# Designs tried in a protein design chat: VHH binders against Actin-related protein 2/3 complex subunit 2A (ARPC2A). Part 4

Target 1, 318 residues: Actin-related protein 2/3 complex subunit 2A (ARPC2A), of Arabidopsis thaliana (Mouse-ear cress) (q8lgi3)
Amino acid sequence: MILLQSHSRFLLQTLLTRAQNLDKAVELDYQWIEFDDVRYHVQVTMKNPNLLLLSVSLPNPPPEAMSFDGLPLGAIEAIKTTYGTGFQILDPPRDGFSLTLKLNFSKVRPDEELLTKLASIREVVMGAPLKIIFKHLASRTVAPELDRLVAIMHRPNETFFLVPQADKVTVAFPMRFKDSVDTILATSFLKEFVEARRAAALNTAPSCSWSPTAPQELEGAPKETLSANAGFVTFVIFPRHVEGKKLDRTVWNLSTFHAYVSYHVKFSEGFMHTRMRRRVESMIQALDQAKPLEKTRSMNNKSFKRLGLNEVNHTNSK

## First folded at step 4 (VHH)

Design B6 (from a4y with K99T; framework vhh_7nfr_2)
Fold by ESMFold2-Fast, scan of step 4:
Structure B6 (fold): chain B 318 residues (1-318), chain A 121 residues (1-121)
Amino acid sequence: as target 1 above (318 residues)
Amino acid sequence: QVQLQESGGGLVQPGGSLRLSCAASGFTFSSYWMSWVRQAPGEGREWVSSISGSGGSTYYADSVKGRFTIARDNVKNTLYLLMDSLKSDDTAVYYCTTTIRYGDYVYMDVWGQGTQVTVSS
């Protein structure tokens, strides 16, 4: 079983290194992409060496998703609550980003615990609506304005739904894959996953079911989600699953479920030699593009050539 | 919990050699492509090398090809980078990473803490 981390280790190391070397003026200007297609940017200038700007770009939600001011519902308050004083939310954010945070090392000297929480900015922001719903569930109530069908979107092809009630929350994942082979493998994996959980008598874990058709709780959901080609996975979350320290774990597990299924489908396939090579080439291309232009002029030419190769591979790898 | 821990960095003379290790835990190591990525002070990420789960396929950046060798021990859940003929330009923090697939995309999601390599006379 693969368990994903809630914090970016690369972001954490960047933050720790800067906090430990405040006596040295250095210019930082990095942009990179991680899990869930979240893009990060860190900036420190020689002019303002004690100011660190962290910018985050999140996938744009579909029109049906719960969001306010370009961020998930409750994200601003979650940021303020989690990080406290010493952090400023910049308005407007850095061009091309959803959120920019300013940290002043002259006024606040965060410990490793706070920097680890900052490195978890993805989970804090994206998990905010789930935390609101589940905190209310732990108190056996329903959050105002989140008392109907709630859509959470990572990407256009990965939207999942919550149906909050005072005694339980139903979480439904319409499963959709573009490749027909992956769709068949995903369907088989999901049926086995659900049956394994049932057979193991996991009495303390949330109940889980699979269906080829939309569950009743998804009445009113967009038509495109009701045509999921790998079926629907439904979890039922009770107060015991979100009490105390279990809250963050449950939020993270639900937020990463589609990626978990996708990973198992892809890595369980036999005869993956050509596709693994193409994926490595795509990764190399993405890494090459992350370098500064002046330093990587020759690498930019190489990355551009790889764009053409990846497009051909995408067409022919099915 | 997926964990990666790099070690083996340090100060070395130009033309010298170092062996970096990455201890992996919390996942089926042999099922993952693994990569080494480095970051020099004030610069962006530079991909160095990747190796398939079985070790049957390896890839290298042009800047290190012929000097570095990536290897893995799936019994010990350890990734290695064997660095020969080191140059001042190889000075960087070296990270090991996992590869995750999400739909049509490839991500380097889990990163270690990094290990510092300094090449200086």
Scores: ipSAE 0.000, ipTM 0.156, lowest interface PAE 17.3, mean pLDDT 72

Design B7 (from a4y with D104S; framework vhh_7nfr_2)
Fold by ESMFold2-Fast, scan of step 4:
Structure B7 (fold): chain B 318 residues (1-318), chain A 121 residues (1-121)
Amino acid sequence: as target 1 above (318 residues)
Amino acid sequence: QVQLQESGGGLVQPGGSLRLSCAASGFTFSSYWMSWVRQAPGEGREWVSSISGSGGSTYYADSVKGRFTIARDNVKNTLYLLMDSLKSDDTAVYYCTTKIRYGSYVYMDVWGQGTQVTVSS
């Protein structure tokens, strides 16, 4: 989904509904897929109505099945820090999932703030490596285990890279799209996006550039990730961009950048389709010919009415 | 820098016991699966046992099941392998290993230097 929220609305609604009805024994066993191919499963049994199991499957499971934790660097610590007491990380997780949380509603006060944080589990888990890197940047240091090229993989085709240094972090997005129309629209949008940011000349915003070729910092990346068809967007993050509350905002903005571009590409594509339809429709109206458009219309009552077809009365049975 | 350091190997008679230790540093130990892998003379690497970050899940190779126990101490950042009823076939260099992640699903194998276990009369 394109809602670009830090929390899952459906998960939040499910959690709120359960929290408001703890006095009722309810069986809940539901699975769904959301933005970024994150899959959720929620289970509550009539036997244990105060226990809720939340399982999350992240995109791109690790290639080594035997070494299953399935979680990004720092995710467990981020979970413990964010949610506190009244939950447990289950080991092993539910089969086919990266993470399973057991929430005990008799041990936690299920207020909207806590449930909103739980509904943000995707951001908490997926954002954990960026938070580590940027907390170190805010202190003008580099994490010992993250002192080289770092790849963030939401999907194989939506990988972006960080190059951590003590004074700055370079973030590079290889931009790849499904088809030639999307690629052209994305390239145009990205160039305009970058120029608009330069024109704004804001000290508080990270610098941004676009290039048709991979930046030097990506020299160590796998060659297949460097075949971007809509160019490369590079941001430079300084300590000032990740101080205090800016940290979470920067993490969110970088984590959603590809989705943001995709949204604008699809909006532009939809506008182009509408414009082309109007041109074709205008031409047909000028020619007093309805055949090309009429043949492509749906076979419903509106389509028949538009064609001006009438039943021959002598063939009507009833 | 991520480091793993094994200790506790040595010479033991068949039917004896040994306890191997692996000291881990430079990463959040409790967040990672840990494994023991061995390599006998003239053979390839053989996986022995794995333990989840919490210690709640353990897995063993059929050749060692019932004789070996894997354990961890997340306060001390130490992995253990308790080896009972040792056989001559258990003679190998034993390695502590893990997979360190750099971002989502990018990871690197990390190995210790190994500790020699010799089971001989």
Scores: ipSAE 0.006, ipTM 0.220, lowest interface PAE 10.1, mean pLDDT 76

Design B8 (from a4y with D104T; framework vhh_7nfr_2)
Fold by ESMFold2-Fast, scan of step 4:
Structure B8 (fold): chain B 318 residues (1-318), chain A 121 residues (1-121)
Amino acid sequence: as target 1 above (318 residues)
Amino acid sequence: QVQLQESGGGLVQPGGSLRLSCAASGFTFSSYWMSWVRQAPGEGREWVSSISGSGGSTYYADSVKGRFTIARDNVKNTLYLLMDSLKSDDTAVYYCTTKIRYGTYVYMDVWGQGTQVTVSS
């Protein structure tokens, strides 16, 4: 599996700095977009320096997603379990966002562990359904309420499927792109990606395969979801892949897989075909070492910033 | 098996009218919002109209307000789009769509095959 950073470094630094300087009245009001098109907004007012509002916008949420009930199933319970008391889920959330959390620094301990977990809010919310499935796999059971085929939808072209069983979970990604050039580039990348994993002889990593046609495990899925134009990537997850600390890593890797492929597709054809492995390694390294944006004081002026590697015509300066 | 099947498209002159139908099967139709989405040649999909499960709430794109009417018959499991005062810009493939609960944890977009509407003299 490709390993990606699970928390926002910029969000973490902002939270830590605020927690360490609660005696200072500060105005914070800025938003930014990170890798995978997740948008964040942070607000702290001078009147209420102990209150921080964190809003998160997820790609193409369900129609009811303007309320916290519209989040992925299990997300609210995951938030409550992960963050505990002193956090309030606002209803309605900030206009244009899927979720708004109110953090009261007077009621919660500003320790690095808790704030690191809060900086991982994307993973907590998006990964909630996967964690339920994989916790059952770790105990070699299947949740009785699960269907044979479980669909996870972030957006129409990023839907993926799980076939939960007691001894394994098959995860299948129908790969779909809107642009014909992107489809060709994605197909080439995915074939090379699978070949590179085989060449690495990674016996402990989940098995990975590519097929131009839907795997048999997706039998019974709606035909619309099977109209993949860049093939199907299938992973097989065993209990060993989701035990202990591996659970969060596996959930993160699966949740970000489509975004990772999409990012690589935006590079030139020649670059992808001749330097695919090196670029994937460079991208992982860049993500691990991404610098947070400098902290700024804002007075009724919203800063819209992009921290993700969404645009391929400019590389991040190191 | 969940299915949506559109019908009623065709060739009409500007100012004419058409009634599109969408036959739904394989799910509890009356419990779900239904929408019409269209796609003109060489363009992306654009939302046209939506109706609540009970039919009590309807919404329309600004370009079709006053000309189109969305309706449903929950006894027949059928969605309708009544199109009046058609313009050449209404030429598109019209799709019936909904979000249904697919599996325990996710809602999925479901699309029909589409029906072609051509407005030309």
Scores: ipSAE 0.000, ipTM 0.145, lowest interface PAE 12.1, mean pLDDT 74

Design B9 (from a4y with D104R; framework vhh_7nfr_2)
Fold by ESMFold2-Fast, scan of step 4:
Structure B9 (fold): chain B 318 residues (1-318), chain A 121 residues (1-121)
Amino acid sequence: as target 1 above (318 residues)
Amino acid sequence: QVQLQESGGGLVQPGGSLRLSCAASGFTFSSYWMSWVRQAPGEGREWVSSISGSGGSTYYADSVKGRFTIARDNVKNTLYLLMDSLKSDDTAVYYCTTKIRYGRYVYMDVWGQGTQVTVSS
């Protein structure tokens, strides 16, 4: 029962608590950091208890993905479309942050749905370039100001590419992992993932392929961004995949693809640690029966279970 | 002010032909992709065809390939859809559309008022 959430749980709780307690004068001035090194700041002053300032700091996107004041292409319009009335984008943003929103609880008393959308600000802003490209695709057009190859740095040390055309968009993920075991597990998982999608495709899901070498569509990308040690995964997105409500789902799926693979690799890594422990224990037992030397079984010093999975919690690394 | 105005629709018999026109104003027409989208009664919008700013690239929906031709006249700021071998399934309101760039912000969809095409005997 593990659900990859599109919103910040802590931000949502903070917003809900404030919305439920507007009758109480309070001062908030709090900063924290979450998954993917996204930093949040919330401010409410006793002078203006119905005004909440939300500031967000995001990884710096490549120049081709930036549009306004260091934000990803289309982020301002995505924010306006998603949140409607009762908020204002501040210019300049809070010092050290990419974006600052002013929420007025006197103008709009938002329900849980709107606050959940606001807690999803990371996905709204970081997904904005994909939404622009896919809205053009849904209309069978291409923005003339976009380069042939669009690079998106969605997460620190991760970059994926889009090749927008009027009839399709090719999305390529160079897959790179720091650990050699993770690389082997990722490569195996990706090959199985691609084959499973191919077998399940009823011509309604985006086509998917895996290659050990960069696809031709990535010709001209900087070599540094093409250092994939677990191969390249390529999706082909057609207009039917981004029509209506499918747009947000496709953006979410592509925006979380690397995280999805990483999660499965982490699970497999944990399983491998457990399997390795059992194999070492078996060898020690065999050696003990042969009586080669009396030794302590240091390999049993860790507690591993069948799943062997330790989730990485969000930490403040300030 | 950006405006798109369609014309040329009407009642035609199956197998007949029509030419739709879209007059564009308020933007640099030759710099923008243009598209035709249709909506049949009780149905959602269906993309029909698109053409690049220069006219060098064209795309068509599978349902109209070989029967429809999209064209443009950048001197007259006019988009065309030439419709041959019309079928009853082509009955719809036809819209001319484009995406206009405003300053630093993303493109906004611009739609014409539409022109009715009815294919019936």
Scores: ipSAE 0.000, ipTM 0.196, lowest interface PAE 15.5, mean pLDDT 75

Design N7 (from f2 with L105F D106T; framework vhh_sonelokimab_d1)
Fold by ESMFold2-Fast, scan of step 4:
Structure N7 (fold): chain B 318 residues (1-318), chain A 122 residues (1-122)
Amino acid sequence: as target 1 above (318 residues)
Amino acid sequence: DVQLVESGGGLVQPGGSLRLSCAASGRTFSSYAVGWFRQAPGKEREFIGAISWSGGSTYYAVSEKGRFTISRDNSKNTLYLQMNSLRPEDTAVYYCAADEWYSGFTSEYDYWGQGTLVTVSS
């Protein structure tokens, strides 16, 4: 997975291949892990060739306040809205997975648009809480069920905070790294990122700042989450930043922010440093200019060796 | 394919306990998600609970009071439902169902048993 990409490329290819061969009674049973530790499983049985089961395992369970049935708050609604009537959420999910979807190819035409949306399941599920908060912001309201300070955790040791108000949402990222060299590199990168964004900012762009200390908006957050050693990055989101097509792009940019910084720091190679700068610049441009959500195609999984692929079972009728 | 046969039904007094068994035949029972459903006279079929293929995940209907426990023994190809503190409202035909994946709806299961009657009455 590329951090700017909204869909799993391997998942999309797997789905397209199955859709093109619905007349073949084959067994498919593939499991793989993508960058950021999201695990996928796809199953099709010879008995039910028109039924495809997609299971997804998220790296962390959502926090108690933002969880329902082990999924992020609003995930079920987001899935139903995105995929429509040809999809069913299976309860319970496949053992060891957070979510299992059943796709019936007899009830939906498996065109590339629908399959691309299904391949975006990670974004749909993990972005769901932010979509709830930002839809309320777009309507100049606040979700009454949410606390003043909302904590979102996508990975262990990666928690960011939202302070939702009717007129704006403050999003604060405490940046923490285990290695002292990574901390220095991350701090330098974040200062450069904020300065580059300031230079590229349009009048309609969300404001962004960096501070070595927690912003005032994080008053009341657990002290252990405020132990950021690479500083705090704060974005201020206004209704104009989440109206219409801008909603999905803002959610994606915020949901991937920590991963982008970590990816930049972790690889630290000349050619990777150049690629990371371009990806960050693309994110700044997308966040600042309110462009429609665009997919990034470039991916180099050979050099990174972070994408795991485990083919468990593949049986074809001869 | 899987064939399912329920057993253990009968008459039990309110407050009593009963254990139902579901014997499965066919290949790869250990790969199937299995569950229990019931249908009271004149009512629609109701989901009770399900257990994943490995036994690592269990799910129970929200109307349950923690009185029912589902378990499986893959070495014996058998599914169990332990029912405690039974009430007259628990009177129904109890069905065992199997699917490669649990769907939460009766129409989504591939294989069904014939049912076993449980009567809770004095």
Scores: ipSAE 0.000, ipTM 0.111, lowest interface PAE 19.5, mean pLDDT 72

